# VH-VL binders against Laminin subunit alpha (LanA): the designs that were tried, part 4

Target 1, 191 residues: Laminin subunit alpha (LanA), of Drosophila melanogaster (Fruit fly) (q00174r1585to1775)
Amino acid sequence: SLLKHVSITTPEFHEESIKFDMWPVPADEILLNETTLKADFTLREVNDERPAYFGVLDYLLNQNNHISAYGGDLAYTLHFTSGFDGKYIVAPDVILFSEHNALVHTSYEQPSRNEPFTNRVNIVESNFQTISGKPVSRADFMMVLRDLKVIFIRANYWEQTLVTHLSDVYLTLADEDADGTGEYQFLAVER

## First folded at step 6 (VH-VL)

Design s11 (from p5 with heavy chain Y101R G108F; framework fv_prolgolimab)
Fold by ESMFold2-Fast, scan of step 6:
Parts: structure tokens; sequence; C-alpha cells
Structure s11 (fold): chain C 191 residues (1-191), chain A 121 residues (1-121), chain B 106 residues (1-106)
């Protein structure tokens, strides 16, 4: 596997700043351990029916400007170690959030109980839509990447999820020296 | 007013091919996921295929995987189901259906009138 | 993937309450949608995500879902409610329909 690992920073967000039916897992309720984030929902009512999200930033992409991520792949692994009771929560899997715009991705693949769930999302406009379900132009997509504040990765799938681990967050970057036509060269390092 | 109008059904011999069409009006077609669902006469409903709002993602029931191909042309507000290598057990009324979302909720809020496909010698 | 079992038929008298069940392992952890299909017609969505009613569906239609059983309840049954009813869930990248129930209004 020759992929650049994402360096993770978890921002603090207040619910009032997000005009979307979700809640961010607060930074002080997330255990940050090297390359692993742990959300423990016993610190919060786990039967909240709103989806919860890990907020992550890629420090190596200057936290705000992720233009070089266009065409790359975001991959991550979720491991649910307890609490699979209650309804499956229908919600987007990845949210690209800029100050006033949010673009969402919903994977057709769903996690299964007791198995790690690895998701891979190609960062192009055809894989994202507005909150209202409208398609996104490349120009609008690039504007969101340019002023990206946080990438939200879904933390719960069932109403009574107790613990979720997020690990192995990778972003394949386009080669900035590419001529902008044809196939991009991806940044890759031996892990 | 949402309307889905279907065409392209008929009688075909085993091993043959047929293409179904579903023409949409009354909503922004390019913003919603679309589906094909079939029903053998006198039997229950069976999901066949799904396509995302952009056409970038497609999914198929195991029974039709490798034989059927779903597609859409958003500029024409039309979805298609190309059916190849047809078998007697594919005989059914085929419905197109609309989701409430642009991606995979598998919630069929509006249905076309249905198109009969008969596979026999 | 999941197998959803419905009774083949249910009978209800005019003005009485009909209950149609949909059985499946741990179905209470899934969102269940319900469709009504009259002879020669396409299905019509009557309940989505367990208990929500689409615009135009009368309040007599309601739903519930817990444990291993989802239930469609039709109160004050009318002759026009006579139809086949199907429950449906989604699982990963697939949709699964129940076996269907014929509702007869006596």
Amino acid sequence: as target 1 above (191 residues)
Amino acid sequence: QVQLVQSGGGLVQPGGSLRLSCAASGFTFSSYAMYWVRQVPGKGLEWVSAISYSGGSTYYADSVKGRFAISRVNAKNTMYLQMNSLRAEDTAVYYCAKDTRSSGWYLFDYWGQGTLVTVSS
Amino acid sequence: QPVLTQPLSVSVALGQTARITCGGNNIGSKNVHWYQQKPGQAPVLVIYRDSNRPSGIPERFSGSNSGNTATLTISRAQAGDEADYYCQVWDSSTAVFGTGTKLTVL
C-alpha cells in the first residue's frame, strides 16, 4: 500500500453553525491516539436519532486549501466495538464543509456488525451533492475544496452505537506538478 | 406533477435482448436516484437495479448481474434498462421508480405504469 | 438478504382496524417502507421510514416497527383500501420486499 496517511486535527464546532440535521462529536469527547480517533457515545445520549460525525482536517494540505485533493481518494476504516441496537440511521457518510457550503456523499455500501467498515470516496464532483440533493459543478466543487474547513466522517450507524473507532484515514493526493490534463500522478509513500 | 412513462416491453425469445425506457417529468430528474423493480405476474415485487442521480454509480440484484445494464441520460430526462441474455424467469412487469433522494435510500415514492416483458419460445 | 415474511391474506370489516405484519430478523433496526398495490396498477407508497405518511395518504394509515416485527395499521377500513400490501427494507446496496399481503374488506 503506497498511500499518504492523513494527519488528523479535530476542530470544535457548535451545532448552531451547521444548517444540516446532524451533530458533530465534540473534540473533548474524542480520544485522539496517534492515527486513531475514538468516539464514546456513553458521554452523550446514544439514542439521539441524529447522525454523529468525526470532524477531521488534513494538516499537510494546509487545513483550509484542499485543491490538490481533487481526483484523489479519501479512504478510512470504522470499527464498531459495541452497541448495535436500534434503528439504522439514514445519513450521508462524508460531508465536505466550508464556511457556508456543505457537500455530501452517501455510499451505497453499508457497514455490517462486528466487521471493520472500509469506505473509499473519490474526491470529484460527481460523487457529491448539495444538502438538498442537487448536483455540483466542478467550479462549485473546487470552491468548497479551496475553503474547506472540515471533512466530516460519519461516526454512528445505529441509534444505540456505543463506541466507534476511526482509523487508517488516507488521502491520495494529485501531483501538483501534473500538467492538468490526462492522468494525474498521485503522491504515494511506502507505509 | 411527477410522471414516469415507460416503453420498450414485449415478447422476446430466450437468449434475446430488449431495452426498456422510462421518461420522467414533473421533477428535476438529474437530482434523484432511480430504480427498476419487477413483478412476475401474480407474484411479489423484486428489486432489479439502482442508478445514482449522476449515473456514476449503478447496482444490480444478483439474479441480473452481468446481464442487465441500467443507464440514464439526464439531458433527455430518461432512464434505460438494457436486458441481455434473457431467461424465462425474467418474464415480469418492469416498473421504473423514483427515490426521494439523489442517492441510495431505496425509497420508491413514485412508480411508472409498468412494462410487460415476456420471455418465451 | 433479509427475508421478510407477511401473512398471505388479512380480512377486515368496514370501519374496523386491519393490521398487516412484516417479520424479519432484527427488522426493528431497519427502516421499513410500505406500498399499496391495487389490481392492474403500479404500487403506491403509503408509509416510509416505519411511521411517516406521505402527503395525500389519510391519517388512518400508520406504522410501527420494533424487535422482529413491523406493522402497518389501517384504522376505519374503507372498501378502497382493498389491495395488496408490501413491506420493504434496504440492506447495504440492495432492497428487499416482503412476500405481500392481500387485504380484503368485507
Scores: ipSAE 0.007, ipTM 0.520, lowest interface PAE 12.1, mean pLDDT 77

Design s12 (from p5 with heavy chain T100R Y101F; framework fv_prolgolimab)
Fold by ESMFold2-Fast, scan of step 6:
Structure s12 (fold): chain C 191 residues (1-191), chain A 121 residues (1-121), chain B 106 residues (1-106)
Amino acid sequence: as target 1 above (191 residues)
Amino acid sequence: QVQLVQSGGGLVQPGGSLRLSCAASGFTFSSYAMYWVRQVPGKGLEWVSAISYSGGSTYYADSVKGRFAISRVNAKNTMYLQMNSLRAEDTAVYYCAKDRFSSGWYLGDYWGQGTLVTVSS
Amino acid sequence: QPVLTQPLSVSVALGQTARITCGGNNIGSKNVHWYQQKPGQAPVLVIYRDSNRPSGIPERFSGSNSGNTATLTISRAQAGDEADYYCQVWDSSTAVFGTGTKLTVL
């Protein structure tokens, strides 16, 4: 198969506090001072605190169709070098964002202090919910993938999280071999 | 068919070292978190360690931190537990287990046959 | 650090319903998994995420989880259900197993 993995590595951002506003993501799509998304979406119902997210944007995510991501896996590693003070923030870990709908994934595992945290999310409807916590049909899930604009990856877990590094972001595509024996990477352009 | 085949158990003196191996087949090993769980003969299950799909994150029970090291070689479909500074209370049957979901739920879907480790002089 | 408390033993008559509890502070906010272990054998997953059954597990096995107590229910108990049963959660960076319950069937 042509593409098996999409690896997004941005070494420039590895040494800084990375927030949604450090990425080329419109501020109105997610608000740092509010847990509301653009238009009629509200994260407040699933998170009463102020979360921060990395917006994963690539030319690949802004192509005509992202249905090829169905059945693949999103995996990433977070590394916190400071900021474990304050209350733990309750928030979804991954958001698949389109202009008409947002689907959220919440992991039950939590990162350890001063250790890398690796998460993996299989891109199928059973692993996601609407912002209000309702299950998602395959048809609705596919509609989001068809118009996928951003994949948000949670950046903070504690109120005083100061430095978070995101690395080893992989998105396997639907044309991956069923047994996963092939490994090919497409690396995002450095920017 | 999922299989986890364990090796490396045996008798060792207190303060000694031992390495356990868990060879996996029948699934995409590199996509799943893996775990070690032990059971003292006649007692309950105790979680020991966990490793993420990539090996980038490792977790340990407080009783083994600093003494045990979990690792994996995805190219060889094998997970290891290096046990150092062994104590009499580490005597147990050690099981390896795989997660049920590639998304990481940290539960044991399939388990190895178990390997007895005896720490005695 | 949470502790999951189970009764040491539960006895049930053949054909009747056994209930095994797993107590933990606010355990209803966690996903609880249940394992069956027969003598000399590795554990077998019988319930995952509170109430879901893996393929091959009889419908007689069911689970629930709310408040401070999760429960494994085994209806129409059979001799082959005799085993030790363990609940388990993942809490932060640690897996926690319950103290274990020995189920005896008449």
Scores: ipSAE 0.000, ipTM 0.473, lowest interface PAE 15.3, mean pLDDT 73

Design s3 (from p5 with light chain N31Y; framework fv_prolgolimab)
Fold by ESMFold2-Fast, scan of step 6:
Structure s3 (fold): chain C 191 residues (1-191), chain A 121 residues (1-121), chain B 106 residues (1-106)
Amino acid sequence: as target 1 above (191 residues)
Amino acid sequence: QVQLVQSGGGLVQPGGSLRLSCAASGFTFSSYAMYWVRQVPGKGLEWVSAISYSGGSTYYADSVKGRFAISRVNAKNTMYLQMNSLRAEDTAVYYCAKDTYSSGWYLGDYWGQGTLVTVSS
Amino acid sequence: QPVLTQPLSVSVALGQTARITCGGNNIGSKYVHWYQQKPGQAPVLVIYRDSNRPSGIPERFSGSNSGNTATLTISRAQAGDEADYYCQVWDSSTAVFGTGTKLTVL
């Protein structure tokens, strides 16, 4: 794993530039790994008034023009597994949008849905992978937290900055599965 | 292995107070929500209270809200139930339980042995 | 908060299939958990999230949940399955237990 620590802070619903704590490792040290293409979205609405797990994904795809995929016909399954002992989401796959078709497999700390969220996310571990084998100059990430705060992250490796945009989704969801059963898949095409 | 060991309990008069303890081992205590469930002898299970993994959120059944307080000390791997203004209808075996997953609100993959609380004059 | 209704008792012959129901409005949209309780003992989780078995629970135990009824199914019933069984759901921030069913193995 290359990038060990990045702190992200953002005011509510605004983009803010944040400097990297650490410089990213050169692209020739990035592993190309097929497992980063898989993510499972297994959240359900607690009050079960509607199928919220598909609704949240469909909402994000329809409401945010920053969400796109590169590399032609790509299949993604978005999956947020609770980590061992439940404080961490392990193996959340993040869709990257960059000039170099990057893919990221990350883990990060977040509170359970019964805890206050501090509006700060630490990326604990990430594996950056590029389809073209070249370093990314800019990448956009999407993360959906258990408290349904959506974080859109723009990383600029040349400037060592992150820009984040927050959206709140007011649906109540539960994280359902530590082992990731139940998958939602979609096909995306290059913009 | 996972173990929940309960202590406290006993006989108390109406209007009195009592504190139950649940000592945990065999898992990362600070990562899981914890629960109290009670059972009147010969009757069914009734949920009493829940506490999130950090202790930042607490929830109570309507029958005990305002009288009972759930808490935890993660450094000691221990959860507590402070019971105030006890009534005869609070007489029950009280169980602590560990959440199945850290996401909370699923209740118990492991349960303590139970502690009898008797409220009578 | 929903009320979860179970039959007071269910009888099953040795080696036959027992079915214990848990009725609740729109319960199929919620995760249902099932507990077994023998006299003088703490409850034991036998099914979680509708149909999943914890480690150590025999494949004879299965669950389903749809519409207004969840069902615990115990195939090839054994004398040792005789116990009280409770269903349970979370509704928002409240846990609700069913009324309980005494299973008798004849």
Scores: ipSAE 0.000, ipTM 0.442, lowest interface PAE 17.9, mean pLDDT 60

Design s4 (from p5 with heavy chain A33H S57D; framework fv_prolgolimab)
Fold by ESMFold2-Fast, scan of step 6:
Structure s4 (fold): chain C 191 residues (1-191), chain A 121 residues (1-121), chain B 106 residues (1-106)
Amino acid sequence: as target 1 above (191 residues)
Amino acid sequence: QVQLVQSGGGLVQPGGSLRLSCAASGFTFSSYHMYWVRQVPGKGLEWVSAISYSGGDTYYADSVKGRFAISRVNAKNTMYLQMNSLRAEDTAVYYCAKDTYSSGWYLGDYWGQGTLVTVSS
Amino acid sequence: QPVLTQPLSVSVALGQTARITCGGNNIGSKNVHWYQQKPGQAPVLVIYRDSNRPSGIPERFSGSNSGNTATLTISRAQAGDEADYYCQVWDSSTAVFGTGTKLTVL
């Protein structure tokens, strides 16, 4: 199946190491334009016992490490096939994953039933924390963005069996270079 | 400051109709699910209906399904409950309520003052 | 649809701890919210998602939810705590309220 999903089994994200099972997203499933990255995915039925995530690989961020996500806006839309009929799961909404580090963004907003839910996250250090619950410095945040492997987007909010659709995943990049405010960006060209 | 101000209650004969209104202020109305809850005088709370923030999804208790219609006009910050084919058992104080978080489905952190609907001849 | 059963009434002495239960099959798998209602007034949310307090609700109010029973605990009960208390959950597309408990502070 072309569908992608991941599971995080740790119930206490702020205190334990997170282990992931994931698959790379084919590049041809990502629609690109000059300033916006877009992807659409559909998650199969998920187990209702733990949080589940979509793994979105940013094609441009993985190409020669020449694109900075800092200051960009991540927006996405979720649609669920069933309403709330189980316990709400407290878990991060967005995870920035690098080889050795994960940074998490948690919103305490519960999505609506049978209606598209659109979320937006600005990619700056003040919106993220470590898995141990500590604030992130600009330097540490930039280190994760330079080695970014996956952006995880939360797929399951309740302890119930459901099908979640993820659509209209946009990463709108900040144009900080144009106004000269990109002094803390760590852009690198690998080859 | 969050406020929900209700109107439209009164006395109506069985089989009649009434429309209740709930005017909201002090928050971004279009970002929150809204609810109607009723209470027969001297008895407990009973959920009646829910409407999503956009108005695209509506839900009803089995006891009112097919007779009541919930709606909202976000431009006017107002929610309505159209009650048709009223029965004596619909006699109650009706409350509107605001969800706790935007798109939260927790039910109500703020409630209107209530409006009495009496169905009798 | 699930039925949420509460005791009809609970009495507590001034300054003591009151406990109000909400019984439901597998209620520990659901988020439980609690409301306080005084005569002639609209309900007030006192606990949401099992154990969380809204702004303005005193620390004396706490909640728990496990197995088939959720509990609202009111420590150091005051005369102003006299009210009817309702638990509430969502079951798919339906909100369900408990039968209600009248708390009397002696």
Scores: ipSAE 0.007, ipTM 0.530, lowest interface PAE 10.5, mean pLDDT 74

Design s5 (from p5 with heavy chain S57Y; framework fv_prolgolimab)
Fold by ESMFold2-Fast, scan of step 6:
Structure s5 (fold): chain C 191 residues (1-191), chain A 121 residues (1-121), chain B 106 residues (1-106)
Amino acid sequence: as target 1 above (191 residues)
Amino acid sequence: QVQLVQSGGGLVQPGGSLRLSCAASGFTFSSYAMYWVRQVPGKGLEWVSAISYSGGYTYYADSVKGRFAISRVNAKNTMYLQMNSLRAEDTAVYYCAKDTYSSGWYLGDYWGQGTLVTVSS
Amino acid sequence: QPVLTQPLSVSVALGQTARITCGGNNIGSKNVHWYQQKPGQAPVLVIYRDSNRPSGIPERFSGSNSGNTATLTISRAQAGDEADYYCQVWDSSTAVFGTGTKLTVL
């Protein structure tokens, strides 16, 4: 019963909002070297068209300022284990949330019902939009990354999706020279 | 500036094969989904295929599934449509198109000039 | 498997408002895009995500989408607006175009 109802409204467009259910990523369930989390939405109405997300809160991220993430890649894998036979839900795949701003990414790649879905998002302004679908300037994008509070990762794609597993969440940095890998495991960043 | 240059069209007999090419310039090719759309002369637009920015996911219209294969080589900034088992009903002008934003389902903000494919005996 | 139905043709007088509809089951839950195609030319995106205009598209072009009908509205019609217009949605794993509408400016 970890489910939380979320409503995001931009300051400039109070008439524009996105509403969804969120499954917070629990710190006590994160295993270094293994990042498989289960979202269980069986308490929801089966015919709900409400989108659902995994919430990666800022306390799971090592840095308060995420400017260094600019130009990097966010990648993750979803496994749908039950309830994926319903109609497709239209919703963003990734939401970058600061206290005052929300930027959304909608992947053109859509999951197949019987196969794992791996999504990859390059962290640059051209891959994100405002809630109303407008382009984002680099300055505005950098402000969101600087004050990033939550990264929402989409958990359902069909109306009747009841159980989704999230695994292999990575943020690959644009500059790979420093450590040779340039990677952070979002779900393992507790150290 | 953004440009999509197409090649590979022509006349083919039924049952034959053709490969269309779409060479991209003026944008970061590896960051955008790409599409093929066809149009029978004097008729409407029909979506044929889509490929993700990575090439990891491909999508096809029911009318071409199993016969057509979309692919891309990001290092060459080029997308392809391999057309096999061609039928008279595949006769059309084929357009390649670039997605408006890498994050959106907008289909085509820029389109190639089109190339005519004629399937006739 | 969705079908998007458009009127075959629409006529508008110079300076008046043209409305082109796109009908589809529950189309209001989808993002609708609109293309303009002039004879012998490739299509041009004029509206994306229901109501947004790309750079370079005049404010005379607007869109709406609710229920089972999306609408492209062209106010203060000009001779240069004569073209075929197509609506388009992405439905899960497929992209679907409307049947197309020929706009004639009288």
Scores: ipSAE 0.008, ipTM 0.506, lowest interface PAE 8.8, mean pLDDT 78

Design s6 (from p5 with heavy chain S102T G108F; framework fv_prolgolimab)
Fold by ESMFold2-Fast, scan of step 6:
Structure s6 (fold): chain C 191 residues (1-191), chain A 121 residues (1-121), chain B 106 residues (1-106)
Amino acid sequence: as target 1 above (191 residues)
Amino acid sequence: QVQLVQSGGGLVQPGGSLRLSCAASGFTFSSYAMYWVRQVPGKGLEWVSAISYSGGSTYYADSVKGRFAISRVNAKNTMYLQMNSLRAEDTAVYYCAKDTYTSGWYLFDYWGQGTLVTVSS
Amino acid sequence: QPVLTQPLSVSVALGQTARITCGGNNIGSKNVHWYQQKPGQAPVLVIYRDSNRPSGIPERFSGSNSGNTATLTISRAQAGDEADYYCQVWDSSTAVFGTGTKLTVL
């Protein structure tokens, strides 16, 4: 499993001033299926510009590499740069959150509006950065994976998103043909 | 009512130092990125520096990198620009400005009144 | 760093439509903001994210952004619209301002 590949001691990060600037999807708005997460929400005028995220806390590596949605309190603190490109909400599509540290995906595709799409994110250190935009060493990256608490997956991409569905969410094991460097990914669909 | 009130400008000799202050009111200061923008009298606007709402990230224009330091004290609702090794070309009106988004995106929705800094012998 | 090119000056007759352009490579992929500056005063945001107006800005002000050109449009020009206008984008870790345009209302 990806988690058994980590042997590095967890560092003590002092990120006490970090604040999540996002709109977590409430637990009562998340409907779970075997491979489907559904959330229905209406953006408010005051926060229609804020990214919303599905929190996936319980990741169960089984025969399907399935991960489980988090159904509790999604209020966390994580500072990162976001904004707009037209009516597109500019924000990371995947956030790896551990106690006292968080990493954000550095490069993400802007999907087509109102169309289902498959979002694949390779979980390697070169694709992630700190909240402040600094690159991550292999050691720091592995420490986050060792103490992973929540994986946040983007729930809205544009202003006034009314309904969003996340389906076929799973974690892929490292690519054995990559000489031990591996490729890890999540797949998701947005409506 | 969003207000940004500036102070700390003046005349200084080349090689000298000055610290500008920007006191904020009317919004949750600790939630917004803040900026410094300057303008040589009669010329255009030039971005100088940015600071994230936590103070954890700072950015500088190449022309001032290594000489200027931006900082903030959220408990005092105040932002600063420490200017060292000043040069004649640093002579300008300096404006502090606020971002619209709590995440920061270099959009200047409110500006201070401006503070003149003159570097002259 | 990208250069945002604006005409040095634009003249418009009272009551007519003024258009101020901001040229930049692939500027249509970026959010463009516009500022108005009157003599002796701090700049004022008049358009953000290409086409949105802040509270208090008249509907006469509008914007567009596509390809290599962003445009600020001021309809039914008034004497009080005389000012310098600057476009601005966020690029990488920096903010970039246009060269500025002086608008004269005849």
Scores: ipSAE 0.000, ipTM 0.456, lowest interface PAE 14.9, mean pLDDT 69

Design s8 (from p5 with heavy chain A50R; framework fv_prolgolimab)
Fold by ESMFold2-Fast, scan of step 6:
Structure s8 (fold): chain C 191 residues (1-191), chain A 121 residues (1-121), chain B 106 residues (1-106)
Amino acid sequence: as target 1 above (191 residues)
Amino acid sequence: QVQLVQSGGGLVQPGGSLRLSCAASGFTFSSYAMYWVRQVPGKGLEWVSRISYSGGSTYYADSVKGRFAISRVNAKNTMYLQMNSLRAEDTAVYYCAKDTYSSGWYLGDYWGQGTLVTVSS
Amino acid sequence: QPVLTQPLSVSVALGQTARITCGGNNIGSKNVHWYQQKPGQAPVLVIYRDSNRPSGIPERFSGSNSGNTATLTISRAQAGDEADYYCQVWDSSTAVFGTGTKLTVL
């Protein structure tokens, strides 16, 4: 039921904003289990250079305020099961999307082929930029976290990326001593 | 130089079938998604169906699901809409249209001339 | 599926500016496309992705999109601009058209 609302999104970058439309990828855009998402690009056009993203929704319905995530870490694992040919696509790895603004994190790292790729991003303004590449103030960063709608996690890295799995998506809050209670998992999962 | 030429419309009785054709030229047909849009004379536009560049993925408006089937033959640069179990409310001008982005967004940058389908006794 | 609401009709005097709105929940986060349809003719794309003009469309046509309203603006209106205008967005697996607006040039 909820699985039908999990989608791959292709953002269109403008000078200071992002527009996005749903990416019509064949019917394997589904949760395989409680913690794993699959993106299937096997019927995508040859040498398509558009970056595609998993849209990770807040597991709490109607809860968009994530200011408590400031200083925490977003961690996730990508596993590319096929498609390692073609040029590397230069695009942000993580997008924090709000109706006020969109902020991007770009590592410029090329993942190893046939190996799991684990990324960890500290949620502070110094690790993000505006769409045009400008620095972000703490005030602007907090405005985005206060009304965070979606976290986009990049799904393809090469022109011929065919199948990508996303797993182990966690957001760690930088509050009290680190323990199991200070770690939240973002996924569009039925609760 | 993009051109979409339609055929196959006409008068049909309720419960009958028709197949519409859309012949494409002036672009690499096999690289673009295609769609059908209809319009009751004097009314607005309603999206009907979409087919991916390869024909492997199809989408339908709820009003036509189970009755209409979209298909394409890339070797012939032609797309089809098979319409079964036709109803009076299917009476409309049917347009084929080319998507601007392959396997991406719906954006009809070129449209066929339209084919009238009349469902009446 | 969202409904895109347009005014039924808009009138503009020759040489003046017409504005046609397209209302939809959070439409500013989506790409809006605009089509012109003259009597007996197929629709013609006049604006794509909120504000871009296809080749051959005069600069008098412009678009904007923010919040819950997208707007097609036609400056220095000419008699030949009289037509029906439709906005359109992509919503998940469906293309959604607006209710349409008849533009009359006086």
Scores: ipSAE 0.006, ipTM 0.459, lowest interface PAE 11.9, mean pLDDT 76

Design y1 (from z1 with heavy chain S30R; framework fv_navenibart)
Fold by ESMFold2-Fast, scan of step 6:
Structure y1 (fold): chain C 191 residues (1-191), chain A 122 residues (1-122), chain B 107 residues (1-107)
Amino acid sequence: as target 1 above (191 residues)
Amino acid sequence: QVQLVQSGAEVKKPGSSVKVSCKASGGTFRSYAMNWVRQAPGQGLEWIGQIIPIFGTANYAQKFQGRVTITVDKSTTTAYMELSSLRSEDTAVYFCARGHYYDSSGYSLDYWGQGTTVTVSS
Amino acid sequence: DIQMTQSPSSLSASVGDRVTITCKASQGISNYVAWYQQKPGKAPKFLIYAASSLQSGVPDRFSGSGSGTDFTLTISSLQPEDFATYFCQQYNSYPLTFGQGTKLEIK
């Protein structure tokens, strides 16, 4: 399916205010089972203090303008395995990435040990800031949505996190004909 | 450039309360944690607590829990620290200081207010 | 709480000297250490974060190193404006804690 091309990657932008790291997991075979993505940090060769992200992309992100996602919600669930002995890592939870700009969101709720973490992010400018920590205007926000390349979802919260699973990733979309919003699941779509 | 400007010196009686303000200008208020740190005469630095404005959550050192309240007014980009049941041991200079929460600098404190002297005396 | 212990508590030095101040954490804190300079009657000034990252605008004679529990601040060639008290701070966990300070005074 078109959803087979899901990878973990580092945002490649020039600002110095946020450090990101990535575990290089081959896409296509290792990351995806039927309904989940896996990040395995036991193979990491870099500092385990740095945040890591799932890069979520599908046929919508590859082919379509995402202005219709404005005002909708991104929702997802994280499951953590082991590695709760390390310090909590302070980092953004969601990054909207376009080729010339990245916008970051930090969630109000923090994950707890031994519990699934479900996050829901409303896709409006007031919930995001630039990578240098500046507010985002609606015009700038819409420019990022227009050219959106990938959505990054945070994969670790503690320094010694061993494995994280991402499941149930949804994005609500505006429906012009119905005067409401549709719901699209990025994982477990069958064709 | 970022500036943090604090309210003026206070002289208080034991048992009273004091509320110190810290107005931020330049930079983005929302993106940072606002911390309060005190320094007794001739002594070191002691962290009191912080507030993260976008979350509305405040965290306090256990020693001050129950006596301190940290709040923020987003419209005026002003943080407040209120300390109640004042004792002579609370005589100190009180500083506000900005900390990151989203990068490798963590809660290192990059910009500081000028300090507010609070004297607790009968 | 994580205790931060600085050594020495005071030292005397001359302009042009190399000065080293140490800071020890009571438990592992990775590289989450900041260093500050404070002059009498003034607020602390931010120098270094993440144990070794120099804040923009701070002279390159200042450097930091260390990880885990043992950290150092070095001033490679002391200048007259560097005579001050220096503090380390951990930001690995709450509450944030500071070392007791090292007073650098003129010989």
Scores: ipSAE 0.006, ipTM 0.467, lowest interface PAE 13.8, mean pLDDT 75

